# Designs tried in a protein design chat: VHH binders against Manganese-dependent ADP-ribose/CDP-alcohol diphosphatase. Part 6

Target 1, 321 residues: Manganese-dependent ADP-ribose/CDP-alcohol diphosphatase, of Oryza sativa subsp. japonica (Rice) (q8h5f8)
Amino acid sequence: MMAVTNGVIHASSREPLFSFGVIADVQYADIPDGRSFLGVPRYYRHSISVLQRAVSTWNKQHNIKFSINFGDIIDGYCPKDKSLWAVQKVLDEFEKFDGPTYHMFGNHCLYNLPRGKLVSLLKMPTDSDRAYYDFSPCPEYRFVVLDAYDFSALGWPRDHPVTAEAMKFLEEKNPNSDKNSPDGLVGVDRRFVMFNGGVGKEQLSWLNDVLQDASARRQNVILCSHLPMDPGSASFAALMWNYDEVMAIVRQYKCVKACFAGHDHKGGHSVDSHGVHHRTLEAALECPPGTSAFGHIEVYPDKLLLVGSDKMADTEMCFEP

## First folded at step 1 (VHH)

Design d6 (framework vhh_enristomig)
Fold by ESMFold2-Fast, scan of step 1:
Structure d6 (fold): chain B 321 residues (1-321), chain A 118 residues (1-118)
Amino acid sequence: as target 1 above (321 residues)
Amino acid sequence: EVQLLESGGGEVQPGGSLRLSCAASGFTFEDYYISWYRQAPGKQREWVSTISSDSETNYAESVKGRFTISRDNAKNTLYLQMSSLRAEDTAVYYCARDFYGEWEYDYWGQGTLVTVKP
């Protein structure tokens, strides 16, 4: 069904403009199964089977235009001398998808491989070693992929200036000797742990320029980040260090409609005070054999509909266009 | 094959001491952060202490000054020296291989029971 507004025929809510695939935290490694801090089983080898099912499912849906991988392609426990092989094994599975895949870094990716090599391997659409970028699948929508480890203790070599500055930042925010411990930190301050990161000053300026341009073009914007950016959508300890600075920029514009993330494996969903949706995607890593966590998002002028598999919950995200 | 095996638990009176050990095999022990956790009956697991690959230590507030974590990389063994034990320290104690000190643990031992009672 079609509708007419101001003499122009518009698609009804039954027909999406396009759809895209989503998957998070595959964390593949050729190692025995393990468990998380809270005792949740982790299926390092089976996670690639989840990706294979995702690709097969997306290929059967003729309107899936692209897919987004929300980071942590391999697990940090992957042996270092096998890390290139493991990344390539996962990328070979994404290559079986009939469209392009857009990638970002997670902490587990960066433990085993340097930033510049990952930008190259993941074929990020950038003319530099920057791991943040944007793209428009149609005139009405703009996707912005953030580098959540741009300012971090683990995303750079140990002797890098950014590493030194990030460690100083952590020393100011987290009094623990082990900076991966949130012990004694209250509320959202629990996010100041070493396995998280933030967006550097140059990237914040770039984001402002992109949103200003998107606003002028009357585009809807979807932000993608490995790290969650709203306390309602994830555990406090999983939040981006400076999500508040990113969201302060976002709040100057009405164009951003949703933020998607991985990292917090149980997933989550919230709507902030400005109507921006925050959806944290359930991890592929924690799916028992025979189950999955992946989905596709149907994109409409006034909403997004996440259609999930098994552990990934269906989510309707309505907004003002 | 990665294996962690705890030992040293038992019954002790309040104010007493115990030393727990965790023997590790199947991985390069010296490269990993290793942690102690505990779980009392009917409760979720609680973090107790972590030691980094560089022997930097951290402790839960409830055990600071009473417990000491240490490692012997030549023996692939983690230790927890517990002193001034209290009734609330009664739990099964678990050794966990930690990934670079994150709150993510992929291999757990079978546990060793510590009971503090008069």
Scores: ipSAE 0.012, ipTM 0.261, lowest interface PAE 9.2, mean pLDDT 87

Design h1 (framework vhh_etentamig_d1)
Fold by ESMFold2-Fast, scan of step 1:
Structure h1 (fold): chain B 321 residues (1-321), chain A 122 residues (1-122)
Amino acid sequence: as target 1 above (321 residues)
Amino acid sequence: EVQLLESGGGLVQPGGSLRLSCAASGFTFSSYWMSWVRQAPGKGPEWVSGISGSGGYTYYADSVKGRFTISRDNSKNTLYLQMNSLRAEDTAVYYCAKDLIYGDSWLPFDYRGQGTLVTVSS
């Protein structure tokens, strides 16, 4: 809640303008537990219980206006012929939340279902099969959701021009026979692996237009992507292919205050050289039974406060309004 | 054309041992990570074990750690799974899979073979 006293607008330190729920990498599948390549346990069935606890928690709190799902709604291990059922099962849980959920997709979603079907199923607020969009929950804030797989080898038919161009791009950047291997790649070049993607030219132009408009309206912008966009907030191998091009546009404006992502399941937080916060959210998939990874973000005029559960670390993100 | 041919399955008593093999062709075997995935009747797939292209790194599901050993012979383009101390719960079709991915994504089902049935019963 807000109050005005002596011409100065005051927010109670205990009352945000609004809050929103966050969860990343549910990666549900009706299969036995497994492990990541690096040996981290993965709890494919329990991940939906994490989501159920998130929804229950958000519904019991006042002032949660919406939630954002940071992608990978089902796991690539989910049998292809069960994928529509699995997505619907997870979406049914999000429907129990008392507000809207804004979705993006990740690599695991795209392993099993084409992008156009996911845009429709996830009810993305677009007028086409584009998976990027923006919304304003209040006049002071703009949320921008990027399609991190707009330029990628994933989610497009094998004969699609984007698939061909992305495979050529990977062949040029990654000399490995297995394009999912970063072996021999140095530093941030380790990001040039097939399970990542990037933002296409049309989306970059759209982003510039959105940020110009947000800047003119004096809005604070929160940028959401499945893929992380700062080397300090995630493993190099988890970074968006052209995060540098996205951030070059962002740096032309002072309105972007934070970038949120999933994909790198251990999570992370950095503040880049231009003062933008980068927060990678811990995955719901890697929570043992009885633990959780979800949270809500309290939104203030001059900061964001992530209040996490169990594995999701509390994070205070202060900025110039 | 990527081809994976699993063999070595069969009926075995609890506490017994079995060695599975996967003959790979159609790609440079030594350049790719390989995994074993199993699927019990009426259930979804479970990742069991993975091995790096060089064989220098191996990973195991908690359910099989200490009992199963993954290995490979790059000169023969063959992946192995040595299964010891077998339990009734290990009963499944075992699949050889290419491209267990570094990081948080994977595409192994696009490269698995026909599978080999392992039944652990008295």
Scores: ipSAE 0.000, ipTM 0.257, lowest interface PAE 10.4, mean pLDDT 87

Design h10 (framework vhh_8fcz_2)
Fold by ESMFold2-Fast, scan of step 1:
Structure h10 (fold): chain B 321 residues (1-321), chain A 121 residues (1-121)
Amino acid sequence: as target 1 above (321 residues)
Amino acid sequence: QVQLVESGGGLVQPGGSLRLSCAASGFTFSDYGMNWVRQPPGKGLEWVSGISGSGYDTTYADSVEGRFTIIRDNDKKMVYLQMTSLKTEDTAVYYCAKDSLWFGEYPYDYEGQGTQVTVSS
């Protein structure tokens, strides 16, 4: 909370344990402005200015320990021969931040660059070429970053077994010739489109092990994914293919307090039936010149407070510690 | 095999008109949205206009709104771009692209060499 009235802070008077910066869907490209299919303006060049303002704002605050980029660092319309340059241009802006940035990738990153190159460029803290990992900024908290495209038609070579399995999965779930169209699909089944993905069986097993360990250590867990995992927090067509399998694992433990995602550019917030907060972050890409969408999250033992800029809505997320 | 063949470009004076055509084959044409995208000299790809598979929904970039009209003929497997009040800024190679624009999350599939439009005196 940033308000004070009669000399009293309107939110918690406690100092946060730490704060971290958040930004989603920068989707930079050196191309003219465009629109989504539904007519929402997209500002491909201005999105890097949003990131520059985010970094400047985070650097002016004394308590921002790290930042998280929620994926889609460049846009799929970025010319393929400029994609490495564009990613590096955006990463150079993140490097101006006074702390580390933790990255994940989204569908737009994967349209232009192979997953192994992205893991390397984004300096994911993995012991292999895996794009999922965890870290603890303090003993009380664990952050888990999922690879939402682990099982997907994207990010793998066309002849890769995962690509073949994912295409077969889409053929079974989506009768449209255009697998990126949700036309005729009802409710949450609209998520079975090619620009989404899911979590593979090895990553599900890894997640279970991480949550078991976090639970034993009495840590609060924040789960990060490019794709949203609750129908109340995003458009049905933006949901992770197997969010229900991920959440079934989560619900075996009490340690997961919040799930953050990008991908659905209008953002959203829900609290599921088990008290887990789901917050989809508003996209940097869809900010008109002079407008921003980024924020920081103040972390407390019993709540998270998202303090957003302009399009990114402030959100208080209270839980049992 | 997907095939898209653009035609109709050329040299035109400012304020003039051109009609671009795209002949499609190798896929169920009415099941896919179609788009026109352009690449001006020395610049990246710019989306111009889109039309739904049924032909009932159309969208336009702000730079061309009111000047360009996208039309499709599903029986003939054709998509057209009617361009009026052409400006020097419209000079580009124009490509038609089959693709899903749902939520704007998928890059275009385009094939051919495009058709060159040059607006100059």
Scores: ipSAE 0.015, ipTM 0.354, lowest interface PAE 7.2, mean pLDDT 87

Design h11 (framework vhh_enristomig)
Fold by ESMFold2-Fast, scan of step 1:
Structure h11 (fold): chain B 321 residues (1-321), chain A 119 residues (1-119)
Amino acid sequence: as target 1 above (321 residues)
Amino acid sequence: EVQLLESGGGEVQPGGSLRLSCAASGFTFSDYYISWYRQAPGKQREWVSTISSGGDTNYAESVKGRFTISRDNAKNTLYLQMSSLRAEDTAVYYCARVDFWSGYEYDYWGQGTLVTVKP
């Protein structure tokens, strides 16, 4: 928390332009608690209590203008016939927040519901079934939300052209019969697993246009994606398939200051060679009863300050405006 | 149909050794990570060990150096060699298939085999 002191406390000594709430990987399901591959507990029912605490906390913070949900709103093990109910239950909790929530979907959402239904349910501000968009909460900042599953085997019928192309891509990159296994893959190639995805050509072109416009307007840009886009910020197996193509576009512009993601539940933070911050948010799913993982980000002209709860680490992200 | 069937449990004295087996059927066993879990009476299920499709192994700190996980892909069988057994190792031992597809780590569980460590 913020301390009262006569010392130089940079983070508490200046008013932010605005703040926004963040939460990732709620992965709600009305099922018994489980465990990950390495024995990390997963609290499928308690995750909604984390969200309830987040909303209550954001409502008590006077300048939280909006919130962003970084995907995986329900868990893949949620029974298929309960999936609409479970999504609505979680969305009802977000609705109690005194502001809009901007959503994206992750692999767990797509395991249970088709893409078009999720775009509609999550009220993505798009004119189509597109799951990528941008918005500006103030003249100085542009937020860009990417669809990390635009090119993927997920959220598409088995006979869909995108599914066929993605499966062919995985067959070339991953020799395992189970394409969800990274076994035997080295370094960043471990990302070539079916539960990840990438950004298609149309979305890459759209991103370039958005960044060109933001650069011309002298805006700072924050990229949001379910999948992480820097090897320093997440496990290699959690990375977006073509993060390198996305970042090649980003590096043509000075306006992108930070990339936020979910998906890798332990979280992470890195600064890449071009000074872009990459922050992977700790998952709400893996919080024991009575603990939380959510936060708010204070936005300044020259930095972002993530103020986290319990498992979500405070992070200061300084940059040149 | 996917099936995991544990065997090899029984009563053993402290300091003794026991070998558990898990026979797999209904899937390409060699492609999957497989884990051992255990559950003591009245306690929650505890992860013990995992072996990858490539043979890489991980262990819970409580069993490291005492237990060895291995697999025989030709026999579709997973093993857990247990040595230096302690009273605290008394539990039903379960075999579980790792599920990366749905993001939940396990999709199939065996029925379990009871290990009792009694002086």
Scores: ipSAE 0.014, ipTM 0.443, lowest interface PAE 6.8, mean pLDDT 89

Design h12 (framework vhh_8ghr_2)
Fold by ESMFold2-Fast, scan of step 1:
Structure h12 (fold): chain B 321 residues (1-321), chain A 123 residues (1-123)
Amino acid sequence: as target 1 above (321 residues)
Amino acid sequence: EVQLVESGGGLVQPGGSLRLSCAASGFTFSDYYAIGWVRRAPGKGEELVARISSYGGDTSYADSVKGRFTISADISKNTAYLQMNSLRVEDTAVYYCARYDLWSGYGEAFDIWGQGTLVTVSS
């Protein structure tokens, strides 16, 4: 279900358990402004100013415990020889925030930098080269960060077995010569484009184990991914390749309350048939100078309140705890 | 400097033809690219009228120009073309050549824009 109107969110009389900051699709590059395929302006240099305002705003608030960056830290148009510098420039801004930032990567990160360098640079809290992990900021909540490019054409070196399997998968699903074109694809099949990806079998098994453990501990789970996982929350062309397999696992448990994503820059919100909220965050990249898209999420036992800036819509997400 | 320069615009009568050229400098068409032609009429938004990709030469057209316009690219000359036939008054616009990393995808970026060339269709 699309929530297309951003209504007035009335203040809760309760204090949140904690809050966390959110920002998506900064896509910084030191290049002139551009436009999307549909003519939407893209402000590659100004996007870091959006992040700077986000950090300043989070630091002025009493209870922001951490922040989550929903991927695409630099733009694919960033010159390759400047990409390491550009990532570090953006990370230096996150470091000014008083708490930790949890990162994931998106397609634009992966266009310019290899997977191993991004896992290291983004300091993902994993003891392996895996880009998926979980953490609990309090006993009542568990956050699960997925690697949406675990099975993908662009998430691995060109000679990697996963790349070969993903290219074969795309050749079978998408008849276009340009595998980034959804032209002629119908409905949710439009998601079978090269700039998307999916979750591999090992990660699906890991997710099942994490959710089983979270359920046993009576935790609420928030699932984070660069790619959206519900057709109601995003353009079909922006969906994770195997969102249906991820959601089949989620539906075995009652603990997952919300899924957050970036990637589809206009944002969106839906509640699926099992009551799980899906919120796609508006992109920092597409904010005109002087405007912003970032927010913080107030976490309660029975709801999440997204409090957004300018372009990021306030969203109330109620659930059974 | 990476640049796209359009040429070939001008005044034509309804039913006439024009060929627009887009010369690339600072990069080659053997690099990673797709090239689109985007037009903007006074008081209207941008419309992507045609695109061509370096990956297999895949082309697409807006319904408004399908069957009348043809996009092509000459990799050896580092130049893209838009052949415009059966021109209508409604085709009057500034035509921009643009490069992007992902073709025809929802929300994809144009990273390099030309300065535009004016096409006026009038008797």
Scores: ipSAE 0.011, ipTM 0.350, lowest interface PAE 9.2, mean pLDDT 86

Design h13 (framework vhh_etentamig_d1)
Fold by ESMFold2-Fast, scan of step 1:
Structure h13 (fold): chain B 321 residues (1-321), chain A 120 residues (1-120)
Amino acid sequence: as target 1 above (321 residues)
Amino acid sequence: EVQLLESGGGLVQPGGSLRLSCAASGFTFSSYYMSWVRQAPGKGPEWVSGISDSGGYTYYADSVKGRFTISRDNSKNTLYLQMNSLRAEDTAVYYCAKGYEILTGYYDYRGQGTLVTVSS
């Protein structure tokens, strides 16, 4: 069979090792449609229809082994007393997919529900309330899911030590009295706002150990995070607080080939100076009725091919294995 | 206890003007970015305007630029929205909000709202 995607011709002799589904920022809520700060329409109820189309599409395709949800399952505007119901409604739709779904949480999830409850509800494959993990769908590939709110002001209870340290960090980096405002911050420093977060010291050490092991096993690594980690792939205000510390670890190894994220709803793609691809996925939330933003990624020894629907752009990500 | 109490809404003719006020208490008002958010009938919330803690920086949604003016009086813990050249599309409940996240559209507290109806 010959297939053509984004002008690229694939011969039947070049089958992917496997494929996986992707969707970001569903941000479901049972509320009327709204708009972003920049006036972009937001379709809170229709976003679940985007997910339903994604699941249906993935189930009709061969070789889709799993899917990854890039966070923000419900919107922060969802009424607090409806939050458990809303999360369960979205999870029930993922459950209709014939394979497993790997989840992470974003800021909108954490606005409404505590960390421990989300780890449990999302069935993260950990032995604790830890929200970061890794898995290998085949010997050649390792997937690493980061907890982008491990060090954050909103990811923990108000009286938690991490909340206190994160607020101190924001006070040092952001001179505004309101730490949700990037006013007066320049360039990448605009990321130092409360709706973002970072990777804690213990998670950085864990990441280094995982990458060392993956490198020894000659695996290709794909990093997944709710927050983007390259200035070329997203708005500066959307970046993970310490993306530079994460990437400093990554740069010690050749095994990391791509980083995928949500959070910045318009999406983006960059290749950094070390050849790592950074792909920010377009949000399901901002699709007008009848349109979609989801895709699947075909995995090859020397490239990833994102095949997107409607708003999610096809992207070919080539690398040295 | 954080409280935001909006006032000044009402029925106004197209082309008319209204001034909304928000009385804030229970937090250090002068230390926070403040916003006006509106919700039109059958629509979700839409951010309208924001003002920095000092009042030195103001921001507006494209739909209201040149017609609305946000201001604050930190000595009175009060936020204002001067609304000129009102249109039928401006009909909404207007909420005073503590903070506003530019990227996510989330705020950490809002008041009960004040209804603005623009019709003949």
Scores: ipSAE 0.012, ipTM 0.389, lowest interface PAE 8.1, mean pLDDT 88

Design h14 (framework vhh_7nfr_2)
Fold by ESMFold2-Fast, scan of step 1:
Structure h14 (fold): chain B 321 residues (1-321), chain A 122 residues (1-122)
Amino acid sequence: as target 1 above (321 residues)
Amino acid sequence: QVQLQESGGGLVQPGGSLRLSCAASGFTFSDYWMSWVRQAPGEGREWVSSISSGGDYTYYADSVKGRFTIARDNVKNTLYLLMDSLKSDDTAVYYCATDLGWYSSEFYLDYWGQGTQVTVSS
């Protein structure tokens, strides 16, 4: 079938089963514009305008069933006493979307607020304080949202057993006195820094059970995480600590087709050795005024098509159903 | 295989000028931000300047603002640092750096060159 959109001819063999909106690393704060240490500009207030444009765009489109926010809702530089208010301000913008939004948290969220408060504020669809879950928008697809900070040095009290074990893990992997520094680490070992995290044993077991069930039901699985899980899709320093353990479980099944993440603001895309697509989404935070980074994903039985705005690159992700 | 190769350092008197170059290979240079970072003897690393992939945005450390200019040539895959009004405090090894995606500080740059020595004699 042939269609014409804005004077451009498109060939389409079928309509998508559904579409969903995506946005990453809004990192809102009511503070003056700043920069990263490397001088990359950060537009803390303008990032909410990117989100407003995303919501407006999704609401004008047919068949956007839900959206996913890939974490880092507020910036770590947001004043701590304003953090609850800032999260609510961002959530009020998501509420203007004509559908549900599925949330995860990132390191910048956890710098300012404890995990239990974030699970509650973000209305994660769990009946516990856990920050990982799954859902099926149709019989053919399962979405799995991971808690990438389940095993981490941040987001837990300093005296918590998980914090102690994560610090011991970092001592073993990173010889630097400053565990936020990857200095002297080579290749993928650069990921062993305190602002990253990993998936704990209980969550790995849960993931295996979910994928076994999805495989039995002949569902395609899309895996969502704040942290990237393939070296080809992101900077080594941005990778999940135990992405290899997560992917070892994934490799036992053929049902996982794509993994989406935020965290690395420039974005990326790779296809791993097992044919799984890894797409890291470009950040809303680093869009100059008048530009955007958000998109929607058209879902088909044998592919995903990311249609991006401005800085978010269009990406076609084909797979065996 | 990412390779960054700096050149152009040397000895110069206070108030003098130098032009540093960095030849990049093994990645699509025009797609990535590029940075200059320096390290003086006995000091930690200090970020100096960054330039966006297209050259539209440039940023400088307060210590060098108004004296240094960062530039790039995407046809030649080369990054430049034009250093004017050099001071003794500018004495350092200068490194060309790229992160291939990570937005973070000096410590999270994935790829650094071997460096070029700049010495400002008093």
Scores: ipSAE 0.006, ipTM 0.250, lowest interface PAE 10.0, mean pLDDT 86

Design h2 (framework vhh_ozoralizumab_d1)
Fold by ESMFold2-Fast, scan of step 1:
Structure h2 (fold): chain B 321 residues (1-321), chain A 119 residues (1-119)
Amino acid sequence: as target 1 above (321 residues)
Amino acid sequence: EVQLVESGGGLVQPGGSLRLSCAASGFTFSDYYMYWVRQAPGKGLEWVSEISSSGLYTKYPDSVKGRFTISRDNAKNTLYLQMNSLRPEDTAVYYCARSPFGWELYDYRGQGTLVTVSS
């Protein structure tokens, strides 16, 4: 009595194919609570308790196959000489989860540690300093993790050519002396701030090749990035510098169903003109003691269902398979 | 090697004024945005002022706008905060901070200077 359409058995009549855990912007530091530039309270020590509750919750679920950490594992306010200790402390909590965790880094990670150290420490499934990769948990699904700081002012050594090009790019786009200020910038141009970044040409070419392959294999694709890629899913100032170039590639293929991101701590959800879901995950950092922001995503042939805790809103993301 | 040393804090009555100073050394002061941030007893850090590397651009939250003025002297490697019309809720330890990445991500701050506003 299972419903069958175009040769596909609908998951609404059965359990999900698999589920995976999600958490964003833990931004742990052993420092007193603070506030963002805009005055939002930040709970640097309590954020690890949010992660501990996430791991405990995922371990009680029988079918959570892996988890994804959406970046910013420690906060930029963490003293530089304690950053390696702080990252290890957070990674020790992820190790208590009964499956693998796939990591990406955000601006706060890169403020404190060089990219090569982070790729190694976070055990990204790549060679050398490359921080973008893909994996398939089943034949029907492909996950693509982007390096949103591939082209950035903060992702490379000070004397690196990419740093020089990114600083020149920011000088052209943002007239403020403080390149972290979007002040006076209008609409989506507010994204041209130094704490954001973009995807370089080699990564764009790689993404096109991955999506072409996924399309040929008839896989559904989920894109993961620290930075949001749709103006409807996040504050303009939180958007990836060249989200438009990434989405231009995505629009050549029908296989991409959803894009997940962190970075904009209040979260968000939109469906773009191509039907792609964009879900920005609420930050663990901004949860008062006793409150959490994490979830798990149930994966079906025709939808994703985000089941969130407290601040992380439940989200149903339906699509054509 | 990088040092930020605040001075000028003290006890003042409501409605009074104080001028804080921050002496910077060990880096090229004129290359950095500078910030004043404060922490009231039992509360988190609060941003109260920012100034561009050149001194041409300043920014304030509504809580201090019109009462506090940030300035800098790049030739003397010194940052200032002129605080007027002080209120009891301005009582806090005030920190001078530098950041290459915006105020939420300062990489160095001073030891702080205590400002107490009471009668």
Scores: ipSAE 0.000, ipTM 0.183, lowest interface PAE 15.4, mean pLDDT 88

